# VHH binders against o75319: the designs that were tried, part 256

Target 1, 181 residues: o75319
Amino acid sequence: GNHIPERWKDYLPVGQRMPGTRFIAFKVPLQKSFEKKLAPEECFSPLDLFNKIREQNEELGLIIDLTYTQRYYKPEDLPETVPYLKIFTVGHQVPDDETIFKFKHAVNGFLKENKDNDKLIGVHCTHGLNRTGYLICRYLIDVEGVRPDDAIELFNRCRGHCLERQNYIEDLQNGPIRKNW
Below, E stands for the ipSAE of ESMFold2; O stands for the ipSAE of OpenDDE; V2 stands for 0.75 times the mean of E and O plus 0.25 times the DockQ between their complexes.

## First folded at step 20 (VHH)

Design KK3 (framework vhh_4orz_3; at its last look DockQ between E and O 0.94; V2 from the best seeds 0.88)
Fold by ESMFold2, look of step 20:
Structure KK3 (fold): chain B 181 residues (1-181), chain A 120 residues (1-120)
Amino acid sequence: as target 1 above (181 residues)
Amino acid sequence: EVQLVESGGGLVQAGGSLRLFCAASGFTFSSYDMNWLRQAPGKRREWVALITSGGSTDYAKSVKDRFTISRDNAKNTVSLQMNSLKPEDTAIYFCAREGWNHGEYVFDYWGQGTQVTVSS
């Protein structure tokens, strides 16, 4: 059967756009087959995601899916006009350098292709928090020169939940700057 | 140790068929969901099909109605019957075990893959 990810119900579906960036974070949307185990008010489908983004007067130009599975929804559940990119990211440990590089490359490519609009990069893992927050913050620190504490504070405030994994927080605050391209 | 070994790949003409097999060992096969994924040259790995431990199936839109995933719990195998093959189906095909790790789904073991080449 389809299991609802643990604690998934405890997280706000979609955060707010992060000011000064093109990022918005959310938890993984769940396709219809998961809805049998959800009350109607608990549902958060791919369609619900786009409705919530539109309600914020925003538009997604890319979705980066960091989950290490395809169980939760299919790329075809998204509008064909929105690019989808899967970066298989191992949970519970600091993402490796290859994963960080793929994320930076994807963001850089998006910014080049979308310099003439205000579309957002949507980023999610399962809960839209730890892997998502880590990679967004790593990008802001390494590429944009943001102070670690400022990146973390911005992410936490806009996501509506604080980063939880201490090894991620420690690596962002005190770990090495990773090479860019 | 957990092992997944794909076989059945090869060269086939467009419109043809192939059947892939994945032999599983080192775990209680009947308790796990199994997936096929594929990776075309220069492309990212993409999901193809799922079969749950209970036998329910799901497919990527690009292969639905052409591919059929099945499992034989007595032989610890997953199969992918691929019909009406197109050049775009050319890829290395991987089977993957799907676990429930730390409260979420994870592709936790992968095979080495088997090459499928569809000529025009």
Scores: ipSAE 0.819, ipTM 0.915, lowest interface PAE 0.8, mean pLDDT 94
Fold by OpenDDE, look of step 20:
Structure KK3 (fold): chain B 181 residues (1-181), chain A 120 residues (1-120)
Amino acid sequence: as target 1 above (181 residues)
Amino acid sequence: EVQLVESGGGLVQAGGSLRLFCAASGFTFSSYDMNWLRQAPGKRREWVALITSGGSTDYAKSVKDRFTISRDNAKNTVSLQMNSLKPEDTAIYFCAREGWNHGEYVFDYWGQGTQVTVSS
């Protein structure tokens, strides 16, 4: 059977909207087949994701999935009204320029098309922390001109967990700006 | 060295059938889950089918009941039988090994891909 990702249970299912942005981060929801290995209170399905977002009086307008698999859930598990975007992103290493560009392009496209609403961009990897936090912060730094430490602090506070990977943090703080197109 | 080599791609008319193969080497094939993915022109790569080491299968909604994934552990091959093909199935098809790395599932090795073109 399917294995639960390591430490997946240790992270909050859903963070908070990042003030001044349209971003919200969450850990990967798991399809029903994984529930056999979870206590009821540990379960976090695609449906649960949307319920939790609603509880925050928010609405998802886009989901960006950064996991490097398709094992956890299927795009068809999501409402048809919410577009799903897969960006295969390798863990534990700083995303390459192509991955960063894909992410920025997706975000900019969404913002351009959704000026008339306040729907959120939901971003997740496995834990919704390291890869997720890096790419969100990279966007804020490169595109919005946010100071790196401010971006990191904002993400950590809103996610409820701090970025853990030193190589990600170092690249955000001291690495070069990446091209926006 | 882990290697995955796809074959069987080609041009086929809508409604036709095609069988893809992936030859695996360099690892204990029977111990790994295998996947097919595809990438259409101008689109992002998408998952198509999974077959576990135990023989369980799963499919994307778009190909369910039309495609069948299978494996031959004696020959170290995974296959994708594609029936009732549609123009929308036109893509480069990739074989991918799924591993467990740093506590999560990952497609850790990919083939070079094989082109499938379905004409209307």
Scores: ipSAE 0.902, ipTM 0.941, lowest interface PAE 0.4, mean pLDDT 96
ESMFold2 (binder alone), look of step 20: mean pLDDT 88; pTM 0.880

Design KK4 (framework vhh_4orz_3; at its last fold request DockQ between E and O 0.96; V2 from the best seeds 0.89)
Fold by OpenDDE, fold request of step 21:
Structure KK4 (fold): chain B 181 residues (1-181), chain A 120 residues (1-120)
Amino acid sequence: as target 1 above (181 residues)
Amino acid sequence: EVQLVESGGGLVQAGGSLRLFCAASGFTFSSYDMNWLRQAPGKRREWVALITSGGETDYAKSVKDRFTISRDNAKNTVSLQMNSLKPEDTAIYFCAREGWDRGEYVFDVWGQGTQVTVSS
């Protein structure tokens, strides 16, 4: 059967909206086939995701999936009203320019098309922390001009967990700005 | 060397059928879950079907009841039977091995892909 990702249970299922942005980060929701290996209180399905977002009085307008698989849930498990975007992102290494560009382009496109509402961009990898945090912070730094330490602090606070990967942190703090086009 | 090689693609009319093959080498094939994905022109790569090492299958909604994934462990092959093909099925089809890397699922081996074109 399906295996639960390592340490997946250790992370909060859903973070908080990042003030001043339209980002919210969460860990990967798991489809029903994974529930056999979870206690009821540990379960976090696509449906649970939307319930938790609603509890925060927020609404998702886009989901960006950064996992490098399609095992965890299917796009059809989501409401038809919420677009789903897959960006295959390799873990543990700093995302390449193409991946960063794809992410930025998706975010910018969403913001352009959603000026009339306050819907959120939901971003997740496996744990909704390292890859997710890096790309969100990279966007804030490169596109919004946010100071790297401020971006990282904001993400960590809102996610409820801190970025763990030193190579990601180092690249955000001291790495070059990535091309935006 | 770990390798996946797709074959069986081609041009077919709408409503027609094709059978794709993926030949695996360089690893214990029977121990791995295998997938088919596809990438249409100008679109992102999307998952199509999964077959586990135990023989369980899953499909994307868009291909369910039309496509069938199967495997032959004796021949180290994964197949995708595609029936009732539609123009929107036009894409490069990829075979991918699903691995476990540092505590999470990943597509860790890919084939070169095979072109499937469905004419209206």
Scores: ipSAE 0.917, ipTM 0.950, lowest interface PAE 0.4, mean pLDDT 96
Fold by ESMFold2, fold request of step 21:
Structure KK4 (fold): chain B 181 residues (1-181), chain A 120 residues (1-120)
Amino acid sequence: as target 1 above (181 residues)
Amino acid sequence: EVQLVESGGGLVQAGGSLRLFCAASGFTFSSYDMNWLRQAPGKRREWVALITSGGETDYAKSVKDRFTISRDNAKNTVSLQMNSLKPEDTAIYFCAREGWDRGEYVFDVWGQGTQVTVSS
């Protein structure tokens, strides 16, 4: 009954920590009910996510879920010690200013509360690529002053896949800086 | 056109019960999965329950065993029976249709919401 998201199998489950940042990106983990349609090696559950993060000698301190659904897994599937935050982000269009602000606010709040550790912010949409890459890059550009092309290159390299949506890339490269406050 | 309209909200004492309804129109209701979500004052919108077109259900941990989602395909309605209500259940409750858009699940139609207030 549950459908596997289109092309989800084609993406690496988890990227690498983005150097100089607190970000790591991944595709949406899928709860057990989706596993009927997956070969064992294709499975990527919430528990698999945490195992893969641990294999990189990292620790998640927050997960930001950008999907516009709750179908894929529940917050209760995550360790109760890891905060979970849903930001419903419309796909296929540049996120609106309110969504961008919510993302910046969440990241800034995390950094304040976690200034004395090195835990990571995990960010995902469905594929962990377009919406995820856009919002991470928007943060790096607007808040950290990173050049658009440098932010995009860093994200692509660490995710292991290139941003695909031209309207997102165009907005990052040539669009306005968004308010941080 | 395509529309969802919630009703049944109101003021209720803690420990009480309330039943919400969502009237659907403008689409083949029996073919779609339906969800309830809620948004407490000053909080982010959160998922509450799912009922698939085939009648399978799922619930957020915070409401499991207290809330029951159901559907009536003859009347094009989805409902949410809420029992043992707590002040923490105070929120605007939204009905949402879940579509499959360009290869992924999306809440693609929303109602306007109905207010539920649980007094302590």
Scores: ipSAE 0.825, ipTM 0.916, lowest interface PAE 0.8, mean pLDDT 94
ESMFold2, look of step 20: ipSAE 0.824; ipTM 0.912
ESMFold2 (binder alone), look of step 20: mean pLDDT 90; pTM 0.904
OpenDDE, look of step 20: ipSAE 0.896; ipTM 0.944
ESMFold2, fold request of step 21: ipSAE 0.804, 0.822; ipTM 0.909, 0.914
ESMFold2 (binder alone), fold request of step 21: mean pLDDT 90, 90, 89; pTM 0.900, 0.898, 0.894
OpenDDE, fold request of step 21: ipSAE 0.915, 0.915; ipTM 0.949, 0.949

Design KK5 (framework vhh_4orz_3; at its last fold request DockQ between E and O 0.97; V2 from the best seeds 0.89)
Fold by OpenDDE, fold request of step 21:
Structure KK5 (fold): chain B 181 residues (1-181), chain A 120 residues (1-120)
Amino acid sequence: as target 1 above (181 residues)
Amino acid sequence: EVQLVESGGGLVQAGGSLRLFCAASGFTFSSYDMNWLRQAPGKRREWVALITSGGETDYAKSVKDRFTISRDNAKNTVSLQMNSLKPEDTAIYFCAREGWDKGEYVFDYWGQGTQVTVSS
């Protein structure tokens, strides 16, 4: 049967909206086939995701999935009104220029098409922390001109967990700006 | 060396059928979950079907009841039977091995892909 990702249970299911942005980060929701290996209170399904977002008086307008698999849930498990975007992102290494570009392009496209609302961009990898945090921060730094330390602090505070990977942090703080086109 | 090689693609009319094959080598095939994915022109790569080492299957909604994934462990092959094909099924189809890396699922090896074209 399906295995629960390591340390998945250690992270909060859903973070908070990042003030001044339209980003919200969360850990990967798991479809029903995973529930056999979880206590009821540990379960976090696509349905649970939307319930928790609603409890925060927010609404998702886009989900960006950064995992490098399709095992955890299906796009059809989501409401039809919320578009789903997969960006296969390798873990533990700084994302390449193509991955960063794909993410930026998706975010910019969403913002252009959603100027008339306040819907959020939901971003997740497996834990909704390292890959997720890096790409959100990379966007804020490269596109919005936010100071690296401010971006990282904001993400960490809102996610409820701190970015863990030193190579990600180092690249954000001292690495080059990535091409936006 | 892990290797995946797809075959069986081609041109077919809408409503027709094709059977794709993926030949695996360089690893204990029977121990791994295998997947098919596809990438249509100008679109992102999307998951199509999964078959576990135990033989359980799962499908994307768009291909459910039309496509069938199967495996032959004796021959180290994964197959995708595609029936009732539609123009929107036109894509490069990839075979991918699903592994467990650093505590999570990953598509860790891919084939080169095989072109499937469905004409209207």
Scores: ipSAE 0.918, ipTM 0.949, lowest interface PAE 0.4, mean pLDDT 96
Fold by ESMFold2, fold request of step 21:
Structure KK5 (fold): chain B 181 residues (1-181), chain A 120 residues (1-120)
Amino acid sequence: as target 1 above (181 residues)
Amino acid sequence: EVQLVESGGGLVQAGGSLRLFCAASGFTFSSYDMNWLRQAPGKRREWVALITSGGETDYAKSVKDRFTISRDNAKNTVSLQMNSLKPEDTAIYFCAREGWDKGEYVFDYWGQGTQVTVSS
């Protein structure tokens, strides 16, 4: 059967909008078939995601799914009006340059197409923390020129949990700027 | 050495049928969930269907009621019967093993893919 991802219950479902950006991070929503193993208060479905975003007076305009699987929910579980992009991102290693480029391309495309609204880019991996935080911070550093420590601090505060994976943190702080084009 | 080898791709007219096969080796096949994914030219790879080790199935909305995933644990194969094919089903189709690694699901092994082309 369906297994609940390790430590998934320990993370806040949805973070806060990151001020000065169009990003919001969250953990992977779980489709109904996973709910048999969850208490009602532990559930976080695709519908719950949108309700929580609305509770913050925000609106999603894109979801970028960084998980290396399709087990957790299906794109059709999302409103037809919200574009969905899968970027298969290997966990536990710094994302490769191709993955980073795909993420930058997706974000830049969204910002161009949504310049006249205030909709957010929702980003998640399994826990909405390490891969998610890395790629958001990489974008802010490489594309927006944000200082690494400022990007990391902003992400940690708005996600409500600190980046945990040291190789990601070291790469953000001390690693090379990645190609944007 | 884990290996997944797809076969059965080809050209077919719209409305036709095709059956894909994936031969698995190098692991205890009956213990793993198996998936089909596909990638159309210029598009991102997308999920098509799942069959669990216990035989339960699930499908993307775009293929439900037209495609059937099945497995034969004696032959270490997973199959995808594709009926009522449409030009939008044109893609490279990939077989993927789904593992549980470090507390989460992951497609940990992929085949090389087999081309399906549906002519109008």
Scores: ipSAE 0.810, ipTM 0.910, lowest interface PAE 0.9, mean pLDDT 94
ESMFold2, look of step 20: ipSAE 0.806; ipTM 0.906
ESMFold2 (binder alone), look of step 20: mean pLDDT 87; pTM 0.875
OpenDDE, look of step 20: ipSAE 0.905; ipTM 0.945
ESMFold2, fold request of step 21: ipSAE 0.796, 0.795; ipTM 0.904, 0.901
ESMFold2 (binder alone), fold request of step 21: mean pLDDT 87, 87, 88; pTM 0.870, 0.872, 0.875
OpenDDE, fold request of step 21: ipSAE 0.913, 0.915; ipTM 0.947, 0.947

Design KK6 (framework vhh_4orz_3; at its last fold request DockQ between E and O 0.96; V2 from the best seeds 0.89)
Fold by OpenDDE, fold request of step 21:
Structure KK6 (fold): chain B 181 residues (1-181), chain A 120 residues (1-120)
Amino acid sequence: as target 1 above (181 residues)
Amino acid sequence: EVQLVESGGGLVQAGGSLRLFCAASGFTFSSYDMNWLRQAPGKRREWVALITSGGETDYARSVKDRFTISRDNAKNTVSLQMNSLKPEDTAIYFCAREGWDHGEYVFDYWGQGTQVTVSS
């Protein structure tokens, strides 16, 4: 059967909207086939994701999935009204320029098309922390001109967990700005 | 060295059938879950089907009841039988091995892909 990702249970399922942005981060929801390995209170399905978002009086307008698999849930498990984008992102290493560009392009496209609403961009990897936090912060730094420490602090506070990967943090704080085109 | 080599792609008319093959080498094939993915022109790569080492299968909704994934452990091959093909199925089809890396699932190895073109 399916295996629960390591440490997945240790992280809050859904963060808070990042003030001043359209971003919200969460850990990967798991489809029904994983529930046999979880206590009822540990379960976090695609349906649970949307319920939790609603409880925050928010609405998702886009989901960006950064995992490097399709094992955890199917795009069809999501409402048809919410577009789903997969960006296969390798873990544990700083994302390459192509991955960063894909993420920025997706975010910019969404913002351009959703100027008339306040829907959120939901971003997740496995834990919704390291890859997720890096790419969100990279966007805020490179595109929005946010100071690296401010971006990291904002993400950490809203996610309820701190970025863990030192190479990600170091690249955000001291690394070069990545091309936006 | 892990290798995955796809074959069986080609040009077919709508409503036709194709059978894709993926030949695996360099690892204990029977111990791994295998996947098919595809990438249509100008589109992102999308998952199509999964077959576990235990033989359980799963499919994307768009191909459910039309495609069948199977495996032959004696020959180290995974196959994708594609029936009732539609122009929308036109894509490069990739075979991918499902691995476990640093406590999570990953497509850790890919083939080079095989072109499937469905004409209207």
Scores: ipSAE 0.914, ipTM 0.948, lowest interface PAE 0.4, mean pLDDT 96
Fold by ESMFold2, fold request of step 21:
Structure KK6 (fold): chain B 181 residues (1-181), chain A 120 residues (1-120)
Amino acid sequence: as target 1 above (181 residues)
Amino acid sequence: EVQLVESGGGLVQAGGSLRLFCAASGFTFSSYDMNWLRQAPGKRREWVALITSGGETDYARSVKDRFTISRDNAKNTVSLQMNSLKPEDTAIYFCAREGWDHGEYVFDYWGQGTQVTVSS
């Protein structure tokens, strides 16, 4: 009974580290029970995620899961050494201020605790694109002072896919800066 | 309208048992996967258990072998039998429906929750 998320096969599993940041984005990994409808080369499990990160000579220090479900994999499917954080994020609308605050708080906490290493924050929603791109860009704009168009370009290039939702793009470009506290 | 109502919470001593119920209405219950989640004081809400429309189950590691999720499609209820309770099981327990929205899984409806308190 598990269904593959629509269009999930159309997205690259893992992007590239975003230069000048501690972020890397990817689509949701799928536990083994989803593999019945996947060709071997289409599979992207929690283990596959970590293998692909290692192939880039990188290491994850935190995974932020933005999906509004726990169906796709369980925290215990990840190496015990990697912290996991769920932030239930409603899709198809600009995330609310509380969700944005939770994301900023998590990133700031990670950067403080990991200032002596180069580990990355892995961020995903279902496709690793719209919710993921929005929150990463919102952080870069509001906290790091990056210009909206520069944040969006960096995300799109490193993810390997462009942000799709116009309401997200318009809010990043023309919407208010959100409070960081 | 879709409604989920949890019941059966209460105060119980460590080592005891408790059975939670979730009454569902306003939708074709037998067609939906159902979940239990919980939220301890000062902690984020976490997933506890799943039962699919076909009756398959899955559990968080922390409750495996102590909790049993079940469903009764004739009565539109999902239950959580909780055995060998520990103080760390103290939480508000929520029933959640698993929807399929825009091609992905979503917890689309929640109950208000029922409090379980496990004393030492």
Scores: ipSAE 0.830, ipTM 0.915, lowest interface PAE 0.8, mean pLDDT 94
ESMFold2, look of step 20: ipSAE 0.829; ipTM 0.915
ESMFold2 (binder alone), look of step 20: mean pLDDT 88; pTM 0.882
OpenDDE, look of step 20: ipSAE 0.898; ipTM 0.943
ESMFold2, fold request of step 21: ipSAE 0.820, 0.811; ipTM 0.911, 0.907
ESMFold2 (binder alone), fold request of step 21: mean pLDDT 87, 87, 88; pTM 0.876, 0.874, 0.880
OpenDDE, fold request of step 21: ipSAE 0.913, 0.914; ipTM 0.948, 0.949

Design KK7 (framework vhh_4orz_3; at its last look DockQ between E and O 0.96; V2 from the best seeds 0.87)
Fold by ESMFold2, look of step 20:
Structure KK7 (fold): chain B 181 residues (1-181), chain A 120 residues (1-120)
Amino acid sequence: as target 1 above (181 residues)
Amino acid sequence: EVQLVESGGGLVQAGGSLRLFCAASGFTFSSYDMNWLRQAPGKRREWVALISSGGETDYAKSVKDRFTISRDNAKNTVSLQMNSLKPEDTAIYFCAREGWDHGEYVFDYWGQGTQVTVSS
């Protein structure tokens, strides 16, 4: 019954930590019920996510789930010690100001509470690309003062795939800086 | 026009029971997965339960064994039976349709919600 998201198999499961930041991006992990339609090497479960993070000698301190559904996995599929935050983010259009604010608020809260460790914020949408890349870049631009092209290039390199949606790229490069809130 | 209308909310004592209803119209109800979500005051909206078009169910850990989601395709309704209610179940409860849009699952339509208040 569960359908594999379109093109989900085409993307690397987990990126690399973005240097100079606390971010790491990945595609949505899929709970066991999705595995009927996957070859063993195609599987990427919540457990697989944590194993891959540990293989990079990193530790997640927060997962921000940007999908507009709860179908893919449940928070209880994650270790109890890792906070989980859902920010329902509409796909295929530039996220609205409320969504951007929620993301910035979550990141700023995490950084304050985790100033004495080196834990990462894991961010995903369905593919870990467009919504994920947009919000991470929007944060870097608006809060950290990173130049748009530098933020995009850093994300693309560390994710291992380029941002694809032109409306997101255009808004990051030429849209307003959202420094309010 | 797709419409989802929740009802059955109210005030109930802790340990009590309540049944919520969601009336659906404007689409082929039997073809869609349906969900309940809730939002407590000052909290983010959280997922509660799913019932697929084929009748398979799933639940958030916090409500499992206390809540039962069901559907009646003849009446185009989704129900949520809530037993052993706790003050932390106090929230606005939303019915949501789950669609397949641009190759992924999306809660594409929501009701306006119904208030459930559980007193201590």
Scores: ipSAE 0.787, ipTM 0.898, lowest interface PAE 0.9, mean pLDDT 93
Fold by OpenDDE, look of step 20:
Structure KK7 (fold): chain B 181 residues (1-181), chain A 120 residues (1-120)
Amino acid sequence: as target 1 above (181 residues)
Amino acid sequence: EVQLVESGGGLVQAGGSLRLFCAASGFTFSSYDMNWLRQAPGKRREWVALISSGGETDYAKSVKDRFTISRDNAKNTVSLQMNSLKPEDTAIYFCAREGWDHGEYVFDYWGQGTQVTVSS
């Protein structure tokens, strides 16, 4: 059977909306086949994701999946009204320029098409922390002109967990700006 | 060295069939889950099918009941039988090994892909 990702249980399922942005980060929801390895209170399904978002009086307008697999859940497990975007992102290394560009392009496209609403961009990797946090912060820094430390602090606070990977943090703080197009 | 080599792609008319193959080497094939993915022109790469080391299968909704994934552990091959093909199935098809890396699932090795073109 499918294995639960390591330390997956240790992270909050869903963070909070990042003030001043349309971003919300969460850990990967797991399809039903994983539930047999979880206590009921540990379960976090695609349905649970939407319920938790609703509890925050928010609505998802886009999901960006950064995991490097398709095992955890299927796009079909999501409501048809919410677009799903897969960006295969390798873990533990700083995302390459193409990955960063894909992410920025997706975000900008969403914002352009959703000016008339306040729907959120949901972003997740496995834990919804490192890859997720890097790309969100990279966007805020490169596109919105946010100071790197402010972006990182904001993400950490809203996610409820801090970025863990030093190479990600270092690149955000001291690395070059990446092209926005 | 892990290697995955796809074959069997080509041009086919809508409603036709095609069988893809992936030859694996450099690892204990029978111990790994294998996947097919595809990337259509101008679109992002998407998952198509999975076959576990135990032989369990799963499919994307878009190909379910039309595609069949299978494996031959004696020959170190995974196959994708594609029936009732549609123009929307036009893509480069990739074979990918699924591994466990740093506590999570990952497609850790990919083939170079094989082109499948379905004409209307």
Scores: ipSAE 0.898, ipTM 0.943, lowest interface PAE 0.4, mean pLDDT 96
ESMFold2 (binder alone), look of step 20: mean pLDDT 88; pTM 0.883

